# VH-VL binders against b8ga54, part 9

Target 1, 230 residues: b8ga54
Amino acid sequence: MRVPQTIAIDGQSAAGKSTLGALLAEALGYLYFDTGVMYRALALAALRAGIDPDDEAALSELAHQLVIDVTQPTVADGRQYTVLVNGEDVTWAIRSPEVERIVSRAARFPSVRREMVRQQQLIGQRGRVVMVGRDIGTVVMPNADLKIYLQASLAERARRRAAELRSRNIDMPLEQIAAALAERDALDAHVSQPAADAIILVNDGLTPAEEVALVLNRFVYSEQALENGH
Key: E = the ipSAE of ESMFold2; O = the ipSAE of OpenDDE; V2 = 0.75 times the mean of E and O plus 0.25 times the DockQ between their complexes.

## First folded at step 8 (VH-VL; framework fv_indenebart)

Design m1 (at its last look DockQ between E and O 0.02; V2 from the best seeds 0.00; counts 0 for: pae O 13.5 > 2, placed apart)
Fold by OpenDDE, look of step 8:
Structure m1 (fold): chain C 230 residues (1-230), chain A 122 residues (1-122), chain B 115 residues (1-115)
Amino acid sequence: as target 1 above (230 residues)
Amino acid sequence: EVQLLESGGGLVQPGGSLRLSCAASGFTFSSYAMSWVRQAPGKGLEWVSSISGSGGYTYYADSVKGRFTISRDNSKNTLYLQMNSLRAEDTAVYYCAKEGDWEFLYYGMDVWGQGTTVTVSS
Amino acid sequence: QAVLTQPASLSASPGASASLTCTLRSGINVGDYDIYWYQQKPGSPPQYLLRYKSDSDKQQGSGVPSRFSGSKDASANAGILLISGLQSEDEADYYCMIWHSSAVVFGGGTKLTVL
């Protein structure tokens, strides 16, 4: 019996990928991070350098010049991971409103994504990592020991998203949230599919603890062969 | 204060049936998995069965598969264990146990009831 | 053939330290598992003590004294419960537990006598 060293988690928007990833990683003593933080790091660097988020050439060059690293938390300030840019701790800096406003623009270019994926793969090769993001099981870590595709009903995801929004003092009707999620699903339908060897985990009605327990006991600590599930 | 109270134990003949109950209070019942663990007289602990918070997933020890059924009614904060085809080796104190909290990422049994005694004898 | 093996009994003097072992079956690496420990006194239900995965990944039960600690012995493929500064009230049965193949597995238990 071998514990997976690399765990890839993909899934639908608002399915709870980050929650599962973080808890699973913590349970295993692994590194957790969302690959999005690396794009945020790039966006931060772009802002500091005065680079236009629409300037693909400049952003690509910047991406190749940066060494972005993610490690387990180095400071007990509530962080889930430490993000380094050229050795500088930017864990909280990447969460600024300024970065939030431009990260999607900076991250959209294929040349930029290729470099980010390369650097993400370097982190993955270290092992003992739970990686969450987009196309992790198919593009970033195609050889991950364990691939999970997290799925939940639209209604459940809408409820979860509503709770998240309320925590930020945003009160949005469930119907509107569901519509937005459905739209996102449609947009992602061709680009965010589960890997052929990924297990499909439907988490409707499961608590976070139950999800983690299920994964650990069934796929991590089990002597049984991994099976694709629905 | 978290409390668990087992009931339903008693004397039964081999081949008979019993239904155990566990009344839970002091916590959000549906948010936690629950388990049954038994202890034969003078023996160690033996896991019997577990059920997820929602009731959608159940787990059983090989020794009771096909004979015991774990269930729960979250509207009543109650855990059940239906025991059929009872055998002498099923004689034990049966404990109801609450499983751990995700916030602390421990999945042990952090709260136990006082237990209810099941005796299978002719 | 049991997944977890514990010595049947252990004796120690008040004030001393007791080391209780939980040996995993060959082929199962102790480093891969969280080890849970329980204390049971006569006439009482078990009580949760602690969980140990590693020095950086461990959890103490609520109200459990700090003199109870967990560790692992990789060479012996065993989980260890260490009780320092033994007190008379520590006399009890101690059980280890793991999750294995979607099942809960208990050790046979160790009866600790405080002389």
Scores: ipSAE 0.000, ipTM 0.487, lowest interface PAE 13.5, mean pLDDT 89
Fold by ESMFold2, look of step 8:
Structure m1 (fold): chain C 230 residues (1-230), chain A 122 residues (1-122), chain B 115 residues (1-115)
Amino acid sequence: as target 1 above (230 residues)
Amino acid sequence: EVQLLESGGGLVQPGGSLRLSCAASGFTFSSYAMSWVRQAPGKGLEWVSSISGSGGYTYYADSVKGRFTISRDNSKNTLYLQMNSLRAEDTAVYYCAKEGDWEFLYYGMDVWGQGTTVTVSS
Amino acid sequence: QAVLTQPASLSASPGASASLTCTLRSGINVGDYDIYWYQQKPGSPPQYLLRYKSDSDKQQGSGVPSRFSGSKDASANAGILLISGLQSEDEADYYCMIWHSSAVVFGGGTKLTVL
């Protein structure tokens, strides 16, 4: 059977990419991950080595020395996937506050990004994967079997983030959330564009379950999708 | 390395005023909410005030509302606490703390300064 | 009733484990909160240890060893800080914290003695 083996999900922050990606991968039995974990893994290694996150040359050398892999969970501790750096399980360590504070600074360098993309491509070549990010369908997996670009209005994305925060009893003013999302959109504008062959999915008004069912029924298991056997 | 350095503490009489400063480095200051937390001698931690990254949203403990004003200057990477109408119960070590990143869905205080001492007495 | 209640003190032997509790008052449910934990040694500022919401939603503080972990006891309406393999340097005050009603709330603190 010739169902999509590689699925790329791109879109703006808080559009629901991670929710769709995780649910879709679960339904297909595929590996799911957000490619940001690659940059978090590099940031962790840099911190452990005492490397300045603003030193492009040192970071680039480190990136070439590291082997970063993402696999199905190897431990039943609530993780969605296992992240390895040179075989060491760093799944939880990359979520530390110090990593999160520096990852965007380290990730801005083209030489670093080029090596991280190369390693993401190696994971994608194994197939049976859903990758989530902002440039997956354009740069990481330009030949992915299925590409989705997820969109929602700023107002809807702000409401979703607010609801997410309220589910943990964090009451943040909606206007503050919208401003932060707009600032992030501006920072990501040069990489956050749909691939030419991406399905544009505007999900205002859809629940996650409706969204997954739509994708599976129309773009994975449809009679037309299954008839294309390459 | 993230660093927070408080200053401006000292001895002041009841009813007086004092302005605390916290110099921040090693992170993008404007992206993070900041807090003041105090600790009276021999007592536990008491949250005082928080301010959003932009400075547009402020929060105060009931014990300081109307007397204290939190502010920030993002061009100088500095957090401030203006303390007016000081009382003996305001005597404490005042800590500057960096809040977490809402994108990573945590809201706790992950880095703290060394503190500056405020003593309110005659 | 205080929003968060912690026992004032706890003692445990080196190499043993300590479970520090942070009980939420009646009317609010520990399952709905992120529980933050802080360590403070004499003469020093507090240091962030970890956050626990659930096994799939947690965060270890920077440089905090894995022998520190969080959990919840729903029956007791409490957050739990577990410290295994106790070392003498773990002797400190421990505070829990939540974000509640647009305010930060700390527990009263527990003094852990390692003897």
Scores: ipSAE 0.297, ipTM 0.718, lowest interface PAE 4.3, mean pLDDT 88
ESMFold2 (binder alone), look of step 8: mean pLDDT 94; pTM 0.953

Design m2 (at its last look DockQ between E and O 0.02; V2 from the best seeds 0.00; counts 0 for: pae E 15.3 > 2, placed apart)
Fold by ESMFold2, look of step 8:
Structure m2 (fold): chain C 230 residues (1-230), chain A 122 residues (1-122), chain B 115 residues (1-115)
Amino acid sequence: as target 1 above (230 residues)
Amino acid sequence: EVQLLESGGGLVQPGGSLRLSCAASGFTFSSYAMSWVRQAPGKGLEWVSSISGSGGYTYYADSVKGRFTISRDNSKNTLYLQMNSLRAEDTAVYYCAKEGYWELLYYGMDVWGQGTTVTVSS
Amino acid sequence: QAVLTQPASLSASPGASASLTCTLRSGINVGDYDIYWYQQKPGSPPQYLLRYKSDSDKQQGSGVPSRFSGSKDASANAGILLISGLQSEDEADYYCMIWHSSAVVFGGGTKLTVL
C-alpha cells in the first residue's frame, strides 16, 4: 500500500492552509512549505545585489542564477522548513519587512514566475511533500496525488487573521481584516481556482487537530487512497 | 492602535542641522520598513527616505542624499532623520510613515504621523 | 518630464463621478507598475486608498469605501482613480505614487472640489 506522495493545498487567504499543510507534513514525515518563499528568496537576493525590482531583465537573470531549495528543518528554532539560496540558510531573512516591501514588485513578471514554478516543480518531483500556495494543484503539481482546496467563511478567516496578527502584537479591527480578505478574494478569483480533481474542504468550526485527522482518515488512508497506491 | 508621533522640528538657519524623531507604538516596530515624507507649504508630497525593519537598507531621494541620514533604534521603537546642511527648500512638514504588509501584499505607507514642522530661513 | 503628472485641480458635483488621472512619462509603461493612491484632507496627514496593477492584481485600503476604485488607461499611459457617488467628504487632495528605480515617486497631486 502507498499513501499520496505529493499533496497540493490551495485555497482562500487566511483559510488555514499553512497550519493544515504543516500538520499534515508532520503527521506524514513530509517536507512542508509555502511557495511564497521562492519569491521572498528572489526578493532578498535582489536587495543584496542592489537590483531594481522593476527591472524585469535583471530579475529574470537573477532568478535563473539562483538555486533555491527548501528542506526539512535543519535548526530547532521553531521553523517549519529551511530555505537555502545557493546553499545559504535564509529561512528568517526572507521574513523581514524589507523583503515584504518589494516581493510583489519582484514577483509580478511572468518570466520570473515561470522560473520560480520550474524550481518548485523540481522540489515537488522529489515526492514526500506538502506544498501550499494558490496554484499548486493546477500549475506547480498538476499531477499531485492529493489536491485540497481549502475554504472558510469570511467571518472565520477574519478571526484567524486577527489571532495571527495579535500573536505578532498587531491589533487590527476585525471589520478591517474582513474587508481586506474580501478584497483579496476578489483579486485572487482570476488566478486561483480549484483544480478539477481537488477535494473542496470547508473548515469552519474545525480545530487544526480535527482538520488534519479528517484529511488523514478520509483522503490519505481511505480505501480509495489505498487502491490508488503510488 | 498604531500611532506615530514626530518631534524635533523647529526653526534653523541655512547650513544648520536638526534631528527628527518618530516614536512608534501599537505594532511590532522592527517588523516594518519606515519612511519620511515631507510637504512644503502649499505644495505636494515628496518622499525623503526609507529604512528597512532591520535597519540594514536605507534609501534616499536625490534631493537629500549626502545631507540626511535615516536611522532607527528598534529597542526604543524610534525612527530618526538626521538633517545636515539644511537649505531653504527643506522647509516642510515632515511625516513619519509606516509601510504596510499583509501576506504577499504591500499596502504602501498605510499609517502616517501628524508631522513636525521644519523651517529653514534667514 | 516629471515621472508622474496629475492635473492640478478637478471639480465635480455631489453624486457624480470623478476620474483622477496619473500619467507616467514617456519611456515607462503604466502596465508595468503598481499604482498607489493617497487622499489628504486639509490639516491632516495623507491616507492610503488603494493599489491597482490590473483587475486581477489590486487591493483596497482598509476602511476605504468601495466607491473608490482604480484602473488604467493604456492609450494615455495613465493610472486612474475613479470616485463614484461623490460625497462632500471626498473633497481632498489626491496623490498617485509608484516605486520607480528604487525610489518612491509621488505625483504633484490633484485638488478635488465637490460643489
Scores: ipSAE 0.000, ipTM 0.445, lowest interface PAE 15.3, mean pLDDT 85
Fold by OpenDDE, look of step 8:
Structure m2 (fold): chain C 230 residues (1-230), chain A 122 residues (1-122), chain B 115 residues (1-115)
Amino acid sequence: as target 1 above (230 residues)
Amino acid sequence: EVQLLESGGGLVQPGGSLRLSCAASGFTFSSYAMSWVRQAPGKGLEWVSSISGSGGYTYYADSVKGRFTISRDNSKNTLYLQMNSLRAEDTAVYYCAKEGYWELLYYGMDVWGQGTTVTVSS
Amino acid sequence: QAVLTQPASLSASPGASASLTCTLRSGINVGDYDIYWYQQKPGSPPQYLLRYKSDSDKQQGSGVPSRFSGSKDASANAGILLISGLQSEDEADYYCMIWHSSAVVFGGGTKLTVL
């Protein structure tokens, strides 16, 4: 394939989607973001407006009124992207505990999700974007130039999640982590499936750099269009 | 402050070669794609080439394919354009441009250098 | 065969509005593309003005006056740069740009003269 303008990355929880997405975007000079940040932005706006996370009508209306955008990092503070709500930088605000507590409630409504997907699609239509999240290749960007489904064994994912938790000073037994991941897999089994045209990338035993290399090497080299330096 | 400074322009005979450089500062160079855009005397803007942040992917206008090579050294924050087999129609001011962003802007050429002049003449 | 076509020149009086068009080639829908606009004054490099995709998806360059705005004419398959309250300093060449097939494409440019 030619160098894709739109890249969709789906996959199992703790498979490393965000890492792959960020590195791939960096290599290409593309925008990277997890679509989840847009739901967090909505949740933040809801909190500010005093809207109940269980009020579907109000949340839906709010979603339609908000202009949520994601850009490359505008500040060199370690962020991977900048999140804007009606032009206001809310990149770090959406990471507050208050938002974390309600985002799942606010995001569960189909009417809200439809609007979020619409806005996500607007960003995707700009091109040069790597989107990570849920159902990106099937719902958000069904016509993405490249679709990746990242897959890893439960054991590997458990190890990765354990490392992440440790970085947050949480020491949880691997067995407990694995059980939780398995449960999530079961819940997602009927919802988050690879797109028919997605490449399945099993990353057991691979470093992030190797994953990126594998993806990049799948691009078609053509003297008529572009040249690849790797 | 983001700055781009082109160099390497000059007078060259048809069939000759030149190497242009663009020194970048004020931003994380490797995180942004870069482009060369040229402008012939009294003419409009013409895209020449682009390169991804890592340098792994390069793009060329049909008019320069096979003759020009874009590259970058991220350790030196420098963009290059190797121009071979130069033709009279390659005569132009060559601009270095950052494919950057403003708050809601994606991948626009938000910063331009002052340009360096290339003249191909016998 | 050009992807983007701009009129060569346009004249308008100070205080008036100027509408600069960027027509896309047949088969390319203007609604699918971000239209980028640049201003170039004599002896200077181009300067970014704004990006326009839709009324809900547009961006003004930093320091660019609000009297510069973008729009689209679907019937004409064209992007439009509107300059309201024209000032003498607005006399310049204006270029539109899109990304097409992984390539950057510029219009031929419009020379705007302020009478």
Scores: ipSAE 0.005, ipTM 0.491, lowest interface PAE 12.6, mean pLDDT 90
ESMFold2 (binder alone), look of step 8: mean pLDDT 92; pTM 0.945

Design m3 (at its last look DockQ between E and O 0.03; V2 from the best seeds 0.00; counts 0 for: pae E 9.6 > 2, placed apart)
Fold by OpenDDE, look of step 8:
Structure m3 (fold): chain C 230 residues (1-230), chain A 122 residues (1-122), chain B 115 residues (1-115)
Amino acid sequence: as target 1 above (230 residues)
Amino acid sequence: EVQLLESGGGLVQPGGSLRLSCAASGFTFSSYAMSWVRQAPGKGLEWVSSISGSGGYTYYADSVKGRFTISRDNSKNTLYLQMNSLRAEDTAVYYCAKEGYWEYLYYGMDVWGQGTTVTVSS
Amino acid sequence: QAVLTQPASLSASPGASASLTCTLRSGINVGDYDIYWYQQKPGSPPQYLLRYKSDSDKQQGSGVPSRFSGSKDASANAGILLISGLQSEDEADYYCMIWHSSAVVFGGGTKLTVL
């Protein structure tokens, strides 16, 4: 019996990748993280250094100078992972509104992304990791033992997003949410395709626990899944 | 509807043991962390212990470490608190609470039971 | 040495706004923490109200009126629960909470009286 040591989860926006990743990692005792946290760490460092999020050269240099690490939770404060920048715990700091405002700008440069991917790969090489984000199965961990592409109907994703927004006191019509998600899907269509060896998991009608159970029983512990990965 | 029902409270002598239970319904039990919080008579809230959805991670207040054990049986949708070496200061109403999560965000203890009373007295 | 400090009591008139404070211990930056708020009425369990990290990162409990809102005062290093349009049914104990050093920490609670 072999258990996948590296698990890559890609998928559509609002499909529930983070939820699946976190629960799966917990079940396996693995590290979970969204690769986005590393870009947020960079953005935080940029803010602290006074670097313009539009300055590619400076951001690239900064990215190469930073050692960004992600580990299992080191503090029992509700965190799902610990993010370190040059040894400093920045797990909560990267969630600031200031970081949120600039992270997309800082992360858009190919030179920056290349360095982030390199550092992400270092973490992946440790094994026992569930990594969630963009192009994980194709770019970041092309040799992952298990690749999952999570998919859900637009209607289901819109409902989930609506519930999330309501929790943040944002009341948006479902039609508007669906339109926004559709637009994002269109934008991501060229860059976020499933890896050829990824399993497609449609989670319509499934609870998070059911999704985890399905993945574990069918793709993690099954002998058939082992044969496909090796 | 999400419901939590505590049981197992009662009168016990110092040094004694007691096991509390919390029956959960109305949600996917294994998907959510659970907590015990207690309140001494006329006092404020005190966190006792928490356990992750799968049961893989447990957390304890310093005041109960080594004496209390939190556990869960997801097949029975039940949360437990084994209390050993009980002290007078452990006298309180013990609440079971569901912790809320949405994707990567932790939200507070969004649902509470009615509580069960534990009295430690000679 | 308490991590969270709340005033023991606060009184306000119906229709007025009440601001309940939750002051963090020196050395702990309120900006780094999510502040959780709970309401407890006599003879009842606590009820979750809301979580507040920032204006862009907050969550309202289910069924909690919009007149309950969270904020922070960086200068005072405190979380704030604001109750606008105070009603008689708002009379209760209010507790703040954070995660800190591998533990859940509650404030001492504030008894709000509606005059």
Scores: ipSAE 0.018, ipTM 0.526, lowest interface PAE 7.9, mean pLDDT 89
Fold by ESMFold2, look of step 8:
Structure m3 (fold): chain C 230 residues (1-230), chain A 122 residues (1-122), chain B 115 residues (1-115)
Amino acid sequence: as target 1 above (230 residues)
Amino acid sequence: EVQLLESGGGLVQPGGSLRLSCAASGFTFSSYAMSWVRQAPGKGLEWVSSISGSGGYTYYADSVKGRFTISRDNSKNTLYLQMNSLRAEDTAVYYCAKEGYWEYLYYGMDVWGQGTTVTVSS
Amino acid sequence: QAVLTQPASLSASPGASASLTCTLRSGINVGDYDIYWYQQKPGSPPQYLLRYKSDSDKQQGSGVPSRFSGSKDASANAGILLISGLQSEDEADYYCMIWHSSAVVFGGGTKLTVL
C-alpha cells in the first residue's frame, strides 16, 4: 500500500495551513516545514555577516553560498523541525525579532528567490514531506502526490488570527482583523491560485483533529489513493 | 493611508545645488526602502537612486553618481536627495516612491508622490 | 543596447484589446524576471498595475481591474501587458520595470491611444 510521499499545502492567510501541516506530518512520520524558514535562515546569515538585506549583490552571493537544510527534530525542546545553515543548528535563532523584522525584504530579489526555491525543491525531492506555503503546489512541488488548498470563511480566519495575536499579547478588535484579511483576499483574488489538481478544503466547523482525520481517511489512506499509488 | 509629499524643487543655474525632501506618513518609514525617480519633460521614467530602510545602503543610476546623494532621517520620516553640479539634463519632475512588501512578496514601487519640478536653466 | 524596449505608441478601439510589449535585451531571459507594470495619465504620477513572473507567481495591484493582465512571450523575450475591453480612461502611458543587477530599469514607455 502506497501513500502520498509529497504533500503540498497552500491556502488563504490564517486558514490553518501550519496546524494541518504539522498534524499531518506527525501522523505520517513525515518532515513538516513552512518555506518561510528558508528566508529566515538567509536573513540570520545576513545579520551575522553585517549584510544589509537591501544590498542585492551581497545578499544574492550569500544565498548561493548557504546550504539550508530542514530535518525532523533533533532536540526535544518543543521544535517542529530542525533548521541547519551550513550544518549549524539555527532553529531558534531564526525566530528572533531581528530576523523577523527583515525577513520579508530578504526575499525581494529574483536571484535570491530562485536560489531559495531551488533548495526547497531539493528538500522536497527526498519525499516523506509536508511543505506549507503559498506557492508549494504550483512552484516548489508541482508534481506533489497530494496538493491541498485550504480555505475558511472570513469570520473563522479572523477569529484564528485574533487568537494568534492574543497569544503574542496583541489585542486587536476582531472587526479590524477581519477588514485586514478581506483586504488581503481582494489583493490575492487573481494572483495566487490553487494548483489545478489541488483539493480545495474548506475547514469551517472542523477542529484540527477532525480536519486531519478527514484528510488522512479520504485523501491519504483512501482505497482510491492507495490503488493509484500501487 | 500612505502619503508621500515632495518639496524643494525650483529653478537653479547649471552647476548649482538643490535639496529635495519627501515627507512620508501612514506607514513605518524605517522599514521600507525608498527611491527617487525622475521624468524629463515629454520623456519616460528614469530611476535616480534608492536607499535601504536603515539608510545604510544606497544605490545610484550611472547618470547621477558622484553628483547626487540620497539620505533619510527616520526620526522625521523624511527622505532627501542632495543634488550637486546640476546640468540641464537634470531638468525633470522628481518623484518619491516607496517599495512595497507583503510577507515574502515584493511589489515594486507601490506608492508614489505627486512630484516636485526641478528646472536647470540659465 | 537598452535593457528594456517598448514601442513608442499603440492605438486601439474602445472595447477591443491592446497588447503592450516589453522586450528584454539579448543576454538576459524574460523567464528569470518579475515584470512590473505602471500606468501614468497626463499630469499624474505613475500608478502600479501588476507584477508578473509566471501564471502561478503574479500579483494584481490594489483596485486594478481584472481586464488588466500580465503574460510573457518567451520566443520574443518579452513581457506583455494585456488590456481587454478597452475604455477611454485606459488612454495613458504604460511603463515596464525590472530589477536588474542592483538597479531599477524602466522601459521607454508606450503611449496607448483609445480611439
Scores: ipSAE 0.006, ipTM 0.549, lowest interface PAE 9.6, mean pLDDT 86
ESMFold2 (binder alone), look of step 8: mean pLDDT 92; pTM 0.943

